VHH binders against Probable E3 ubiquitin-protein ligase HECTD4 (HECTD4). Designs and how they scored, part 17

Target 1, 370 residues: Probable E3 ubiquitin-protein ligase HECTD4 (HECTD4), of Homo sapiens (Human) (q9y4d8r3627to3996)
Amino acid sequence: SGGDPTYAFNIRFTGEEVHGTSGSFRHFLWQVCKELQSSSLSLLLLCPSSAVNKNKGKYILTPSPITYGEEQLLHFLGQLLGIAIRADVPLPLDLLPSFWKTLVGEPLDPEQDLQEADILTYNYVKKFESINDETELEALCAEIASQHLATESPDSPNKPCCRFTYLTMTGEEVELCSRGRHILVAWENKDIYAAAIRSLRLRELQNVECVTAVRAGLGSIIPLQLLTMLSPLEMELRTCGLPYINLEFLKAHTMYQVGLMETDQHIEFFWGALEMFTQEELCKFIKFACNQERIPFTCPCKDGGPDTAHVPPYPMKIAPPDGTAGSPDSRYIRVETCMFMIKLPQYSSLEIMLEKLRCAIHYREDPLSG
Short names: E, the ipSAE of ESMFold2; O, the ipSAE of OpenDDE; V2, 0.75 times the mean of E and O plus 0.25 times the DockQ between their complexes.

## First folded at step 3 (VHH)

Design d08 (framework vhh_8h63_2; at its last look DockQ between E and O 0.01; V2 from the best seeds 0.00; counts 0 for: pae O 11.1 > 2, grease 31.2 > 24.2, SAP .764 > .668, placed apart)
Fold by ESMFold2, look of step 4:
Structure d08 (fold): chain B 370 residues (1-370), chain A 120 residues (1-120)
Amino acid sequence: as target 1 above (370 residues)
Amino acid sequence: ELQLVESGGGLVQAGGSLTVSCAASGFTFSKYAMGWSRQAPGKERELVAGITSGGYTYYADTVKGRFTISRDNAKNTLYLQMNSLKPEDTAMYYCAAKTIYSGWYRYDYWGQGTQVTVSG
């Protein structure tokens, strides 16, 4: 079937041509991805580092035993990933690099992947690895016991202690070894304690049961042997598109309406403003303009020429503003998100363009307010 | 070999003027927007002035009318002329190249910075 590891990855996908995917189907998939990343589901968990603004908004597969229903949902997630590859429809899933590594079978890095997923646990482990004497260990254990029982005193006020237990990523206390609840952390075993916590987190990130379900769903859509030919990054790019906006790609896939030209001054201000945006601001711009955080990483038109077909949401369209009167600088940017159309006033300077674009993209309820 | 090297920083009295410059190498300078960012002690880095690849400029409100950014694409050099300096302008000033691509990934590149200290 798909048993050959050299089986050409794009033979079947190229033959389907991505322009056959309807806009309503694409928007349905995006709504599904939003639900999958919802905190009301137990399927995906925001990585612990996100709580301290590291990898904010990045998810992992929840590391807990799964029910049959959760297994079915994970299988469905795998199918979505396969469909994304075949249809060249980027999914707005923000999954941590460790997920992509486990999906393609690349081993996790015990330092880098732990830091990315759970910097608090990483720092906690490093504290135990950096202790120089038993006095520091006693102080550290007292601090930890106090924080763990913030409203209660330690078991012994003059003998604070830590035991061979730790919290899972879902907040459950577990033993790090047989009878761990009865084993005190001491100078002679502090490194074993640190290593056990590190091992717990790595097992949670590897998440064999959940990844197996995702791979099963993916395998129902594409030959799994293709995964041996793809890096974790390539998998992410083929399923979710570029995590950041490539301005040259976007510009090449932009059409100007009603006599506007790329060389018009306010159009140059527009692109110049996007050149000044951070990567986060560029993603917010795409969300404002077409209600997506990402755009496809490839397009059948290759170069965005005027006579080539574009995959939705492309092309981006820039048009004159609605309305009959008023100073351009007093107007606000309006969009028709279903058409990826920007109604752009002829702002008089880069500064005004930046100001208006930033207001538009930082909204939460109304594009004119953010 | 991509490098941004700032120079021209130093100590200056309030109300004085200073020009900092940034020599760029290892990339096609004219292709990229450039900017000056600053970081005061204990504060986050902020973009102070920017200039697009087409030469259009942007200034933060705190420096409008006092600072002037310019670029010389022939010399691969970015400049920031700072006039009417205030103690609040004291910071490490970083030259930044906006939206550098490394393969598929986009990032901003910063130099090592030059210290500007405004006394009194």
Scores: ipSAE 0.074, ipTM 0.635, lowest interface PAE 7.6, mean pLDDT 77
Fold by OpenDDE, look of step 4:
Structure d08 (fold): chain B 370 residues (1-370), chain A 120 residues (1-120)
Amino acid sequence: as target 1 above (370 residues)
Amino acid sequence: ELQLVESGGGLVQAGGSLTVSCAASGFTFSKYAMGWSRQAPGKERELVAGITSGGYTYYADTVKGRFTISRDNAKNTLYLQMNSLKPEDTAMYYCAAKTIYSGWYRYDYWGQGTQVTVSG
């Protein structure tokens, strides 16, 4: 709050291979990502479209001057992205496609990326682009004036008009050109006005200062040449994975231990219960089971590779519980997060299974507590 | 008025070294990310090296390990130390200032450039 945020730790990589084999490590990454996304740090901003339920929950890098501390955090973010790639630990980040495009050096689409990031501005620009005569312009200006975004023309006090200014994503009014505050939007320059607004947003989405810091961090972990080989989507998938859980994929790759079989009754209850889970619940389940919210997108088996090629902690493992004391229905689900292993009692019904799983994911969310 | 003035260019033999400098004025130098770009005849301008306001650096693959970008905020000066120069490095070198409202591959402000010629 007012001071430069700092991290009390540094991650140093000396060329060693990073493996995501530790549950605690994965949890650490998760926590760090959550912290970086915190509003208290102001590193990330919900995209404007989010306010109108478009791309809800998607973030962009804050397009404002950054402090030295913030720059270091962004550098650290880059390092985390690199770690994610190297260790195949998907990060719980929800960043807008424009970020990934910029990161990999792909130019932004002036239509698509604008629309995705700021639908209101997009529509605003389109209104100016679509008017056919001065009368329509006047009407549009009147409409805008009613929303307090326009002023009266000095030459025509009864004619509302816009000026060559616009709000940044952070809410600051800026001139779109030299002395823009004194330049009225007219029929002759309306297209320039629209273009200037579009340009402003696109520049904000590009965010050279922040992306440079992130790339520097990333480059300290992995060769930046890799970025030239990846599409934005591929980069996102390799760093953050899918934001949803593919249950069928999970099931297909699950290993059963100590004589358990997929056809066992309680195993059927297990999968039946998960099928009833919402995506949120499934994410919580993954968090419970292996200390991350997301599962890796990449699977060697998709390319015909052996199952043994999976990166730890994959695959998920189901095993009997430790010990035989007590009724199965009285026992709790336990996990070995480092191995992505679930110790599953032989619960006697789907209902009990469901209850026990929900209990586990809602009340046992701290992997470090046991 | 924002000004970037490059200097230090010249003719150098292959394998030689050269340092180009950029004097910045008209803005708070320490608040800006800076960079060097170059343009060879018939080629597009390309980013050579960048340095953030905080001092983080990045380089094009073609110059990595040979070039070093640095800045002296007290002097409002940007530097590019070029070692092991190659004929392929022959270009007009431009100093650039970047703001947050630019892409990492774009420049907000740039100088007039200084010519670097590497003879084979």
Scores: ipSAE 0.000, ipTM 0.219, lowest interface PAE 11.1, mean pLDDT 85
Fold by ESMFold2-Fast, scan of step 3:
Structure d08 (fold): chain B 370 residues (1-370), chain A 120 residues (1-120)
Amino acid sequence: as target 1 above (370 residues)
Amino acid sequence: ELQLVESGGGLVQAGGSLTVSCAASGFTFSKYAMGWSRQAPGKERELVAGITSGGYTYYADTVKGRFTISRDNAKNTLYLQMNSLKPEDTAMYYCAAKTIYSGWYRYDYWGQGTQVTVSG
């Protein structure tokens, strides 16, 4: 797994390494970022939604009081982001939009950012917001109390009830307001209760204390005034690349080998099949095609590269197969990952195209299946 | 406001025909793949038909040859023509738009469904 991350973070970046002119430098950044996102460090947590297959593999900053060691790691994360911007070398970091918004000083969306980060808490809040009478509220509170008692000993509290308390993302029960442990959820305060839970989770997602340490590290590499000129999405683009596979964007930057046209029937089947993919399937497809989970802005085999602000992304290329043996429908999709090139057979239907594309993305994940 | 609204469901006799429709609003309908899924009580939701932005179609084996999916991009409407209906086709039918982007976020949008009941 590449050694001790704490030791790695003490390596000084100089000259050639800062400019991304060495393959060992890109490999080092990759390893450092993977360790930052591993369970070996308490710096980053998988978002709660990831546990129920929403934003799978996306991280948030751990919403805990900052220690000296954690402050140094957060400062170093900021320095890595600054190096990525200055050297135009993207980092393999999968952070939720809430991180990038807070980093540039933009407020969180109380609907979308909560839903994306913690769908279970979002649904819980929505249940209380949707209640239309006192009997419905009493039934919901009784159901919640019943679930709580299922995890308690037989000596559980005399009168179970829904109270002004909630779990933090790290699993600690906290009071939502002063004396919250002694305040019962009732008809007159249910909306305040729902709002308090939303506010708790949004404050944890913002994590201003930890983001301030990241900004300090970033500011040691680039002028912080630049952050006022970037949208949150532009900040992520400049540091990590586009966080999702946008098919319209991919299609607009795709090149076709001589003899192939975008309007060719099998190429229309290709784009149509990708339109039917989930984001998870699209990420697997890009990984199959170029060995990266994001659309590349530089050649996958090159260090450094052009400024992403001034050039289009590195183009995906569609080419015919190397041979003509057998029927097209019997052939498999082949790729040259270092060139972002797909060798696409002239499949006869959308159904066959979809089957072969799904076979390709699952074969890379499960090479022993078949 | 972005939404999908299904209509046209109802009760039909075995061997009969029915057309369900889906009206889309709040997004560029012509750029997205659309589909029809169904869910019967106690069964998993299954994709029965899909149509790409270019008009190419997919059908599940259970409905192939009996159902026809089509789209009218000028009216932002998706259709499913169901012929030779069987009692096994009884289900809630859901319209779906595949992978719509809203800033950072991607969504598959689903309608509320329309009930199709086949007697027999």
Scores: ipSAE 0.433, ipTM 0.803, lowest interface PAE 2.6, mean pLDDT 82
ESMFold2 (binder alone), look of step 4: mean pLDDT 81; pTM 0.820

Design d09 (framework vhh_8h63_2)
Fold by ESMFold2-Fast, scan of step 3:
Structure d09 (fold): chain B 370 residues (1-370), chain A 119 residues (1-119)
Amino acid sequence: as target 1 above (370 residues)
Amino acid sequence: ELQLVESGGGLVQAGGSLTVSCAASGRTFSRYAMGWSRQAPGKERELVAGISSGGYTYYADTVKGRFTISRDNAKNTLYLQMNSLKPEDTAMYYCATHFINSGTRYDYWGQGTQVTVSG
């Protein structure tokens, strides 16, 4: 209860602790991660692509100068990642691949990572790169000057122009080079201009200073030599679980209760219906099924026996309904979230299966009611 | 790794029929559920027909009994046969997949084909 609550948490978790899959511990980690991803802390920023429905809900580390308080929060984020690895408990963090690449020491892809993080800046850069005619450049600069109004006139009142300046992801105008505000974009330098903007965004995405603070926190919990052996995706997998719902992976690790077969008609309708789900709907389905937004690698609750530490995902189970009263088509899907178990009625068609699954994910029973 | 290209749209009179097609490129067509969604001006995009990797079909209530979805896995082609067309069927029709596999996090959408029903 000292000055900074985040610092108090760091002290609490730097000692040896029993790392279990208990519900209270998971709930605590969930709440902390939601707070870190909230606008109240400014530690994480929704990626610019999110505003145009690309990588919606995906975060980056805020590319602002680090204060001491922010450094402590980043150190704490690193400690949380280390705790997740040691406890084998996935964190509900939605960070772009660029974060994981930088964390493990891999360079960013200047095409793919820029597209994923900031499609608008990517498109802007590509417009300048694609121009092969001086007249087209003049037209593009005039268009941009008219859309992005300057409060001051261009060097000449009769000449629209772009300058060697750009906005940071936090909305601050910066010079792309020394005296950039006084340098006009021209045929001779348009490719340098495009490259400078790309370089600015990639430096902001790498955010080496902030990632260094995260690595310091991580290193207080696990050996940093581990990072030299992991791919970015493997690092994300070990900390947060798989970032998307891989339906083939889910199906391959699904268990059927005695008397049920993968080839049963209603089971085929079940998989067919999930094949028609969007990624957002699949995330809602997993949350309905096990109260987590990603496929779990450990038991969702404390009721399990000894767990294995080497990645098998905790399997989804399909079982028949508890009762047999009424027509199957009149029944609703029920779940045991702690067991990752779906109690699935023998619905007579794919249409009914899809209707009932969408009903469940939209109007889902409280995950903790079972 | 799936690319979708729609064709076959056009102008048709109310009560008429039209077939739209979707050519898919990629190794995984037979493993994907495929669908047809439509979007009319000022309305949200809606899924009108779907077909699972196993061949099971879904239809929205607005088109049930009038539209038929089918797939040809050998030709990597998805079809939507539209019968008894109504002016309210006028929309841009998109070929799509909602099947998620190890290589994809997003729905795959084609560029669309315009269907206009005069009445």
Scores: ipSAE 0.200, ipTM 0.655, lowest interface PAE 4.5, mean pLDDT 78

Design d10 (framework vhh_7yz9_2)
Fold by ESMFold2-Fast, scan of step 3:
Structure d10 (fold): chain B 370 residues (1-370), chain A 119 residues (1-119)
Amino acid sequence: as target 1 above (370 residues)
Amino acid sequence: QWQLVESGGGLVQAGGSLRLSCTASGSIFSKNAMGWYRQTAGNEREWVAFITSGGYTTYADSVKGRFTISRDNAKNTVYLQMNSLKPEDTAVYYCAAGRVIWSTKYDYWGQGTPVTVSS
């Protein structure tokens, strides 16, 4: 008679271990990373662009003079990166490319990296760079003064003034040059002013002092010479996995329980529904499915390992529900996050599949995005 | 399968300069670190220089400051600029390509190009 359900998967592993790190250890690393990215620690800050929905949810290292306590936390972050590589567990860290560039020793792009991290400062700098005459500069200074961004001081009661000062990413006013608080922005120095602000932000993003502490921690776990051999994207892949959800890649590495096929009607509805998702919705789906915000990867950190160059991700598995009682359309999607397994009901339409998938990702909602 | 083609070898006087080129075919260049090795008759192959997909370079101590490795991604070509050549640099030079991730080993080798440095 009908005994226990039989779960079997068509295994397509080539030269890799079938069993990964335990779910408890993986969840512990996830919780630690979320705590490091929390506002309570001030070690990582949401990038300024995040406030205007550019690189939403992406972090930078806090640009400030390093204290002993902060140095210890940065060292610990470095150790976590090394542990992720050695333990083959990707970390849910959402750091900007500028962090990874600096970590591996690559210079920042003064246009792209500034725009990615701080679009408001980028736009501010570009306004001063694009001015063609003194009347345009006076108009810009008037606009800035109306937004409480310029110091109001008497050179003329009808002409607002800017000084050679700017706010750090932590909101502190600093002088852009010696005696900058006493130097007014004028037609003859506006380009120097713009360049000085750009230089300030790029130095804060590079944050060499803090990255040096992270490298020290990382170096206690893996050889630092290895970092100079990698691109920034390769380093991010080794520690955090793919920075976006590539649906084609996910689909290519998905396993189906024996008896299920990619061409089955409800499975076609599943992929069709995910094709209609935004990247934000796909990230929420992956978090629902495996309790991580990125597709999990196997990441061996071994010297002279050419066989690991194109290591496949840990596969997502699609299985039927544990029970069959009631209409399929009345059931909800269930998951085994430690196995990256989706227990998918045989929904009767694409519309119902979309509704149930959106319901599932709302269950794992973030107050900022749900 | 994929081919690495070396050129630029020859006879050169001590103190002179020579530029080796290696053109990769297929997708090998874009996905792999590229390097140069050299071998003298009866001896093991010696590493000279390598360059990663990200453009990072390392050199053997014997050539540091004299040799420069570079890559041209548009031409699928890696170069070895050899300056202040010494008789000890006489060898067959091999172009090699390895996988981009975590590897100093090379999966693909060229046929070799001889370099002779006369005193």
Scores: ipSAE 0.000, ipTM 0.095, lowest interface PAE 20.8, mean pLDDT 74

Design d11 (framework vhh_enristomig)
Fold by ESMFold2-Fast, scan of step 3:
Structure d11 (fold): chain B 370 residues (1-370), chain A 119 residues (1-119)
Amino acid sequence: as target 1 above (370 residues)
Amino acid sequence: EVQLLESGGGEVQPGGSLRLSCAASGFTFSKYAISWYRQAPGKQREWVSTITSGGSTNYAESVKGRFTISRDNAKNTLYLQMSSLRAEDTAVYYCAAYKTGWLSQYDYWGQGTLVTVKP
């Protein structure tokens, strides 16, 4: 098999386009984004915090020396972001805020962005920063060296030591400074050691080389001067939609069909049930309702156009069921995903509403349509 | 900063009653669904009851008809009125609030209040 990620991507992309059974422009962009987030390309890396269930499923650009092929893929990613803005078609990309900050030229927060991306390294750095006593430092260094099997010291197998080295996000050991492998952590340099680790991780998160390639691709589609006018969240909003489900925002932009009112009892049960949902459950609900994990800012059925983008968002519609036969409590919630429309039975209680909504978000009878 | 503080626990005889309170601060209390959970010794944490922003209530099967959840939005306080208490109701009771939003993707929990049902 080819050793070049660009070659692997071209084969997959060409095969998808030529031999695909059916799709819209939106479906094409969705497939491309899923491929870019795949482990086969190594272009994007799950953030280290994801391994300990913090920001699970969120990606960063892989911090490594870029090849020509990787540079072309990053340039292409930038072009996709530009196309999303121009066509008003949101992309299913799950990138950390640090990516969006760097893309628009905002500096990273050395406390918050490190904590969000790599909580284990954040905790490690904080231990050294919080030490106020030389004896406490010696104890910490001995503990860390012991955990790292540092009894394998070349000088003495029973003498633990910490050195000016650390692991990259890709697991490679690097020197934090010139001859760092031969420099021991001591009271005189512990703050420099902590700062060097923090600096390494923040440089990896910022990933200026890779973001520059993305920015070049973006600039081939839209004027880059526009980025100076956008916040990181606004940039993500325009390319991928809101990164979380804000229930108050969703409720404020919901439309009620025909004779339905927000104050109807079953509609109050509907919103009450969603108020009990976690963010994960709300994302599943939006996926059920419009076949995407973010609140849409364009019609799910359209492939973009001058009147398809919405600020405010594309509204969710609540409509009555198509039939009148049978007990409302015996029916299931139906949706028209292309229209972001919920056909909601007049359930008699909050309990039944919760049961039916949980059934809907966890039911997977047709995985090919999911 | 979101804070939840439970109170009202204590010892009670079987068939007795207790009223638990949860004082909330640091968020717009009236706009959130708030729940009671409990954890008995050696068991997993169990959901007990929820009240929505609109006042609709839901209960675990084991407490239906015996417990009543209510809220006072003017006082930012959640209540759990417990009646017909049984030995199996002995647990630490926790107040929990759901957050919607990416910046705080976990439920806020209080420190808990102990309820002991003794003969």
Scores: ipSAE 0.000, ipTM 0.381, lowest interface PAE 14.2, mean pLDDT 77

Design d12 (framework vhh_5c3l_4)
Fold by ESMFold2-Fast, scan of step 3:
Structure d12 (fold): chain B 370 residues (1-370), chain A 119 residues (1-119)
Amino acid sequence: as target 1 above (370 residues)
Amino acid sequence: QVQLQESGGGLVQPGGSLRLSCAASGFTFSRYAMSWVRQAPGKGLEVVSDISSSGYSTTYADSVKGRFTISRDNAKNTLYLQMNSLKPEDTAVYYCAKGTIWGSQFDYRGPGTQVTVSS
């Protein structure tokens, strides 16, 4: 190597233990990750599918030549992932599965991963692959020309045609092969054209060079041999926490304050209402309840005793509301986010419970105010 | 059209030094990670070092760590390998390759340059 590894943060590693981790440090990591996912650094891009509400808010590494400074930032991202593993501090990173697959050395699925990352390009290549005759190809080329995606034929300036070129995810037009700008898409080569576009996008998604820089940073913190033992999902879970809300896991680890039972009618309505939630609604609920976007991969409090200032907020706790004013159905759900505690009124029906929970996650986006 | 041409090989005594160069053309050199790979007589290919497109990140095989230094000059489209404290076991044909350590497959490699370490 070119030099001794340097730790970028105020964390000390002694033997196998990480020292100096605190709430202030967690907030610093959160800010850094938000900045890395911002448009100001151009290190990460929202995946193209996000623009059409598929994998909304999910990022990929920018698939372009990188500068020295950008490679330093990728190395730093790798160090953050290593710190997250060693310190057991989850990072708020919203990266597509293709990143995690490439990081641990797994191949991408050319159907699934392309569809998840870039549904428009996926649909475009599938159109060319599914064409059954030359007249259908001519019709497709005419349609593409009307959408400003085709160029004029060099042999006939009034005929629209596609050439062996395509846009990168950063919007640059590139040749799919040597002299591609001079090769027209025709019946004889349409499948090669479709395959070339698919290969371009998959290479951009893999982004092996950028991921290698991330791995170099990661390797300065943890042994890279560990990656051969982890699945892509396990790697994401160890660094960022669960990417979805597992309702059964949440229910199994929920504690009830003295005087409340899981079998109480309003508690049954509570779980019934959450069962009707979409994943997006469940994520909003978790944010409402504990001001976190994900549930930690590991539960640090196995016995579920009362929370203290030094104990993580998980597990979730359900408590009765403070005070006795008014009917239960007239009250709103209140939370203590630092305790992951829900003060739940004894609502009289599932419909009222669902209404109040939806009100909480949609109307009250700042749970700290109540 | 990708062309890679190695130079700088030769005969050297144990403990000596050599500097290999690789001239690249036919692609945008500054956009690709590069590797040095070697093949000793009767053995398979071994990746000895790689370097990122910008030059920020480098890696080395355990067998050469601390003795070899990889570098690049993107303005000259040239890759280098500085080899110090050479051992007889470093005797091999050294190839310049377009790719990364992640890729067991290289897009292209050069014709190679012979390094012989003997007394």
Scores: ipSAE 0.000, ipTM 0.354, lowest interface PAE 11.6, mean pLDDT 78

Design k01 (framework vhh_5c3l_4)
Fold by ESMFold2-Fast, scan of step 3:
Structure k01 (fold): chain B 370 residues (1-370), chain A 120 residues (1-120)
Amino acid sequence: as target 1 above (370 residues)
Amino acid sequence: QVQLQESGGGLVQPGGSLRLSCAASGFTFSKYWMSWVRQAPGKGLEVVSDISGSGRSTTYADSVKGRFTISRDNAKNTLYLQMNSLKPEDTAVYYCTRGGTYFDRTFDYRGPGTQVTVSS
């Protein structure tokens, strides 16, 4: 009651009382993060660049005035980040660097962060900055009008004109300055127009109001003074882990059971096969090997506890198969996900290794048990 | 056969410095996480610092952050711990371990240890 909006889920934390984590708790956190990144809650928005296959699947906080209910969800997101740090449970959140920069108090880069979040608006701004004469400006306005971005002036209905207005990331038209809807873009003010659009988008990306709510939630779990000691990347690593699978990083941190060497032929085939994988396939491989989509920084079935850093990864282990019956090429790869351990048969060729690895990641819903 | 041998321990005054070394043999050193673990008199084992196989990732106990630096030379199969601004509470036997990190405190091999004593 009370007028709170309807939520897809309702969760409350007592993070100070987190003692141990089970697989069910980790799975619950994974489900919560998936729901937060769904369209159902409107809390997170796929970045505009995602629509044109740049930073595909990366999210930003929805840039709009927050309601009481949205403020509660943002506070809850902050608590999740705090719990991730304290419990060493990485969250599967795919947020742009601009979020992490703002969270730790670092200013956004007006070139890089705009390109990463909204390449179309970045290109739009750059076109206005680069035009060399009034005829070129008129031609640009006509081109943009065909893309439904420019408005037709009442004073020039046959000639598309831009006004000092622009679309928010949520598609609402706003004024870039007082009475902006009555100010036409002209040769003498085109650079001011471009700068105003850049400022609008950067303010939306920074989203200080929403990040403040997240920080309040985070502060209920950890001391906020710690944020002054962390870089944006370090903050992301401590909460969500490394955002991509770096094969050289994985290889460098891999441990081999006694009797196995990196130079063993089947191990060379193993790394050669993984070098042929896309990022999507590597994520599926890590999911197969440890039941999570990112390289683990804690034992997959254990609570890391306090004082454990997310920065050092939990090492992948390569071991021989449990049995010797039959030819190696007839065997399937087995894993112990709780230990991040691969039981790897001595396959006779790269082709067989690649086939068996792709079989494991595409045809098994989970590691084959038995 | 895996072998780990520490050296560089000794008696030092508070505020002094010491550099520990660990010579490793019998395995592909560059593929393993290595750690420095210490045991103070009457206490259990404490993970002081760990380092990834490549050396790109390091972790430190809060008690030693800003004072100790872990490093490795994979060409020489050697692990190092540079200890600065030493305090009496740093007095312990220091062990080099294969594994024994903050995220997994289990190690499969450790050296015989080297004694560090911080006293006036």
Scores: ipSAE 0.000, ipTM 0.128, lowest interface PAE 21.7, mean pLDDT 77

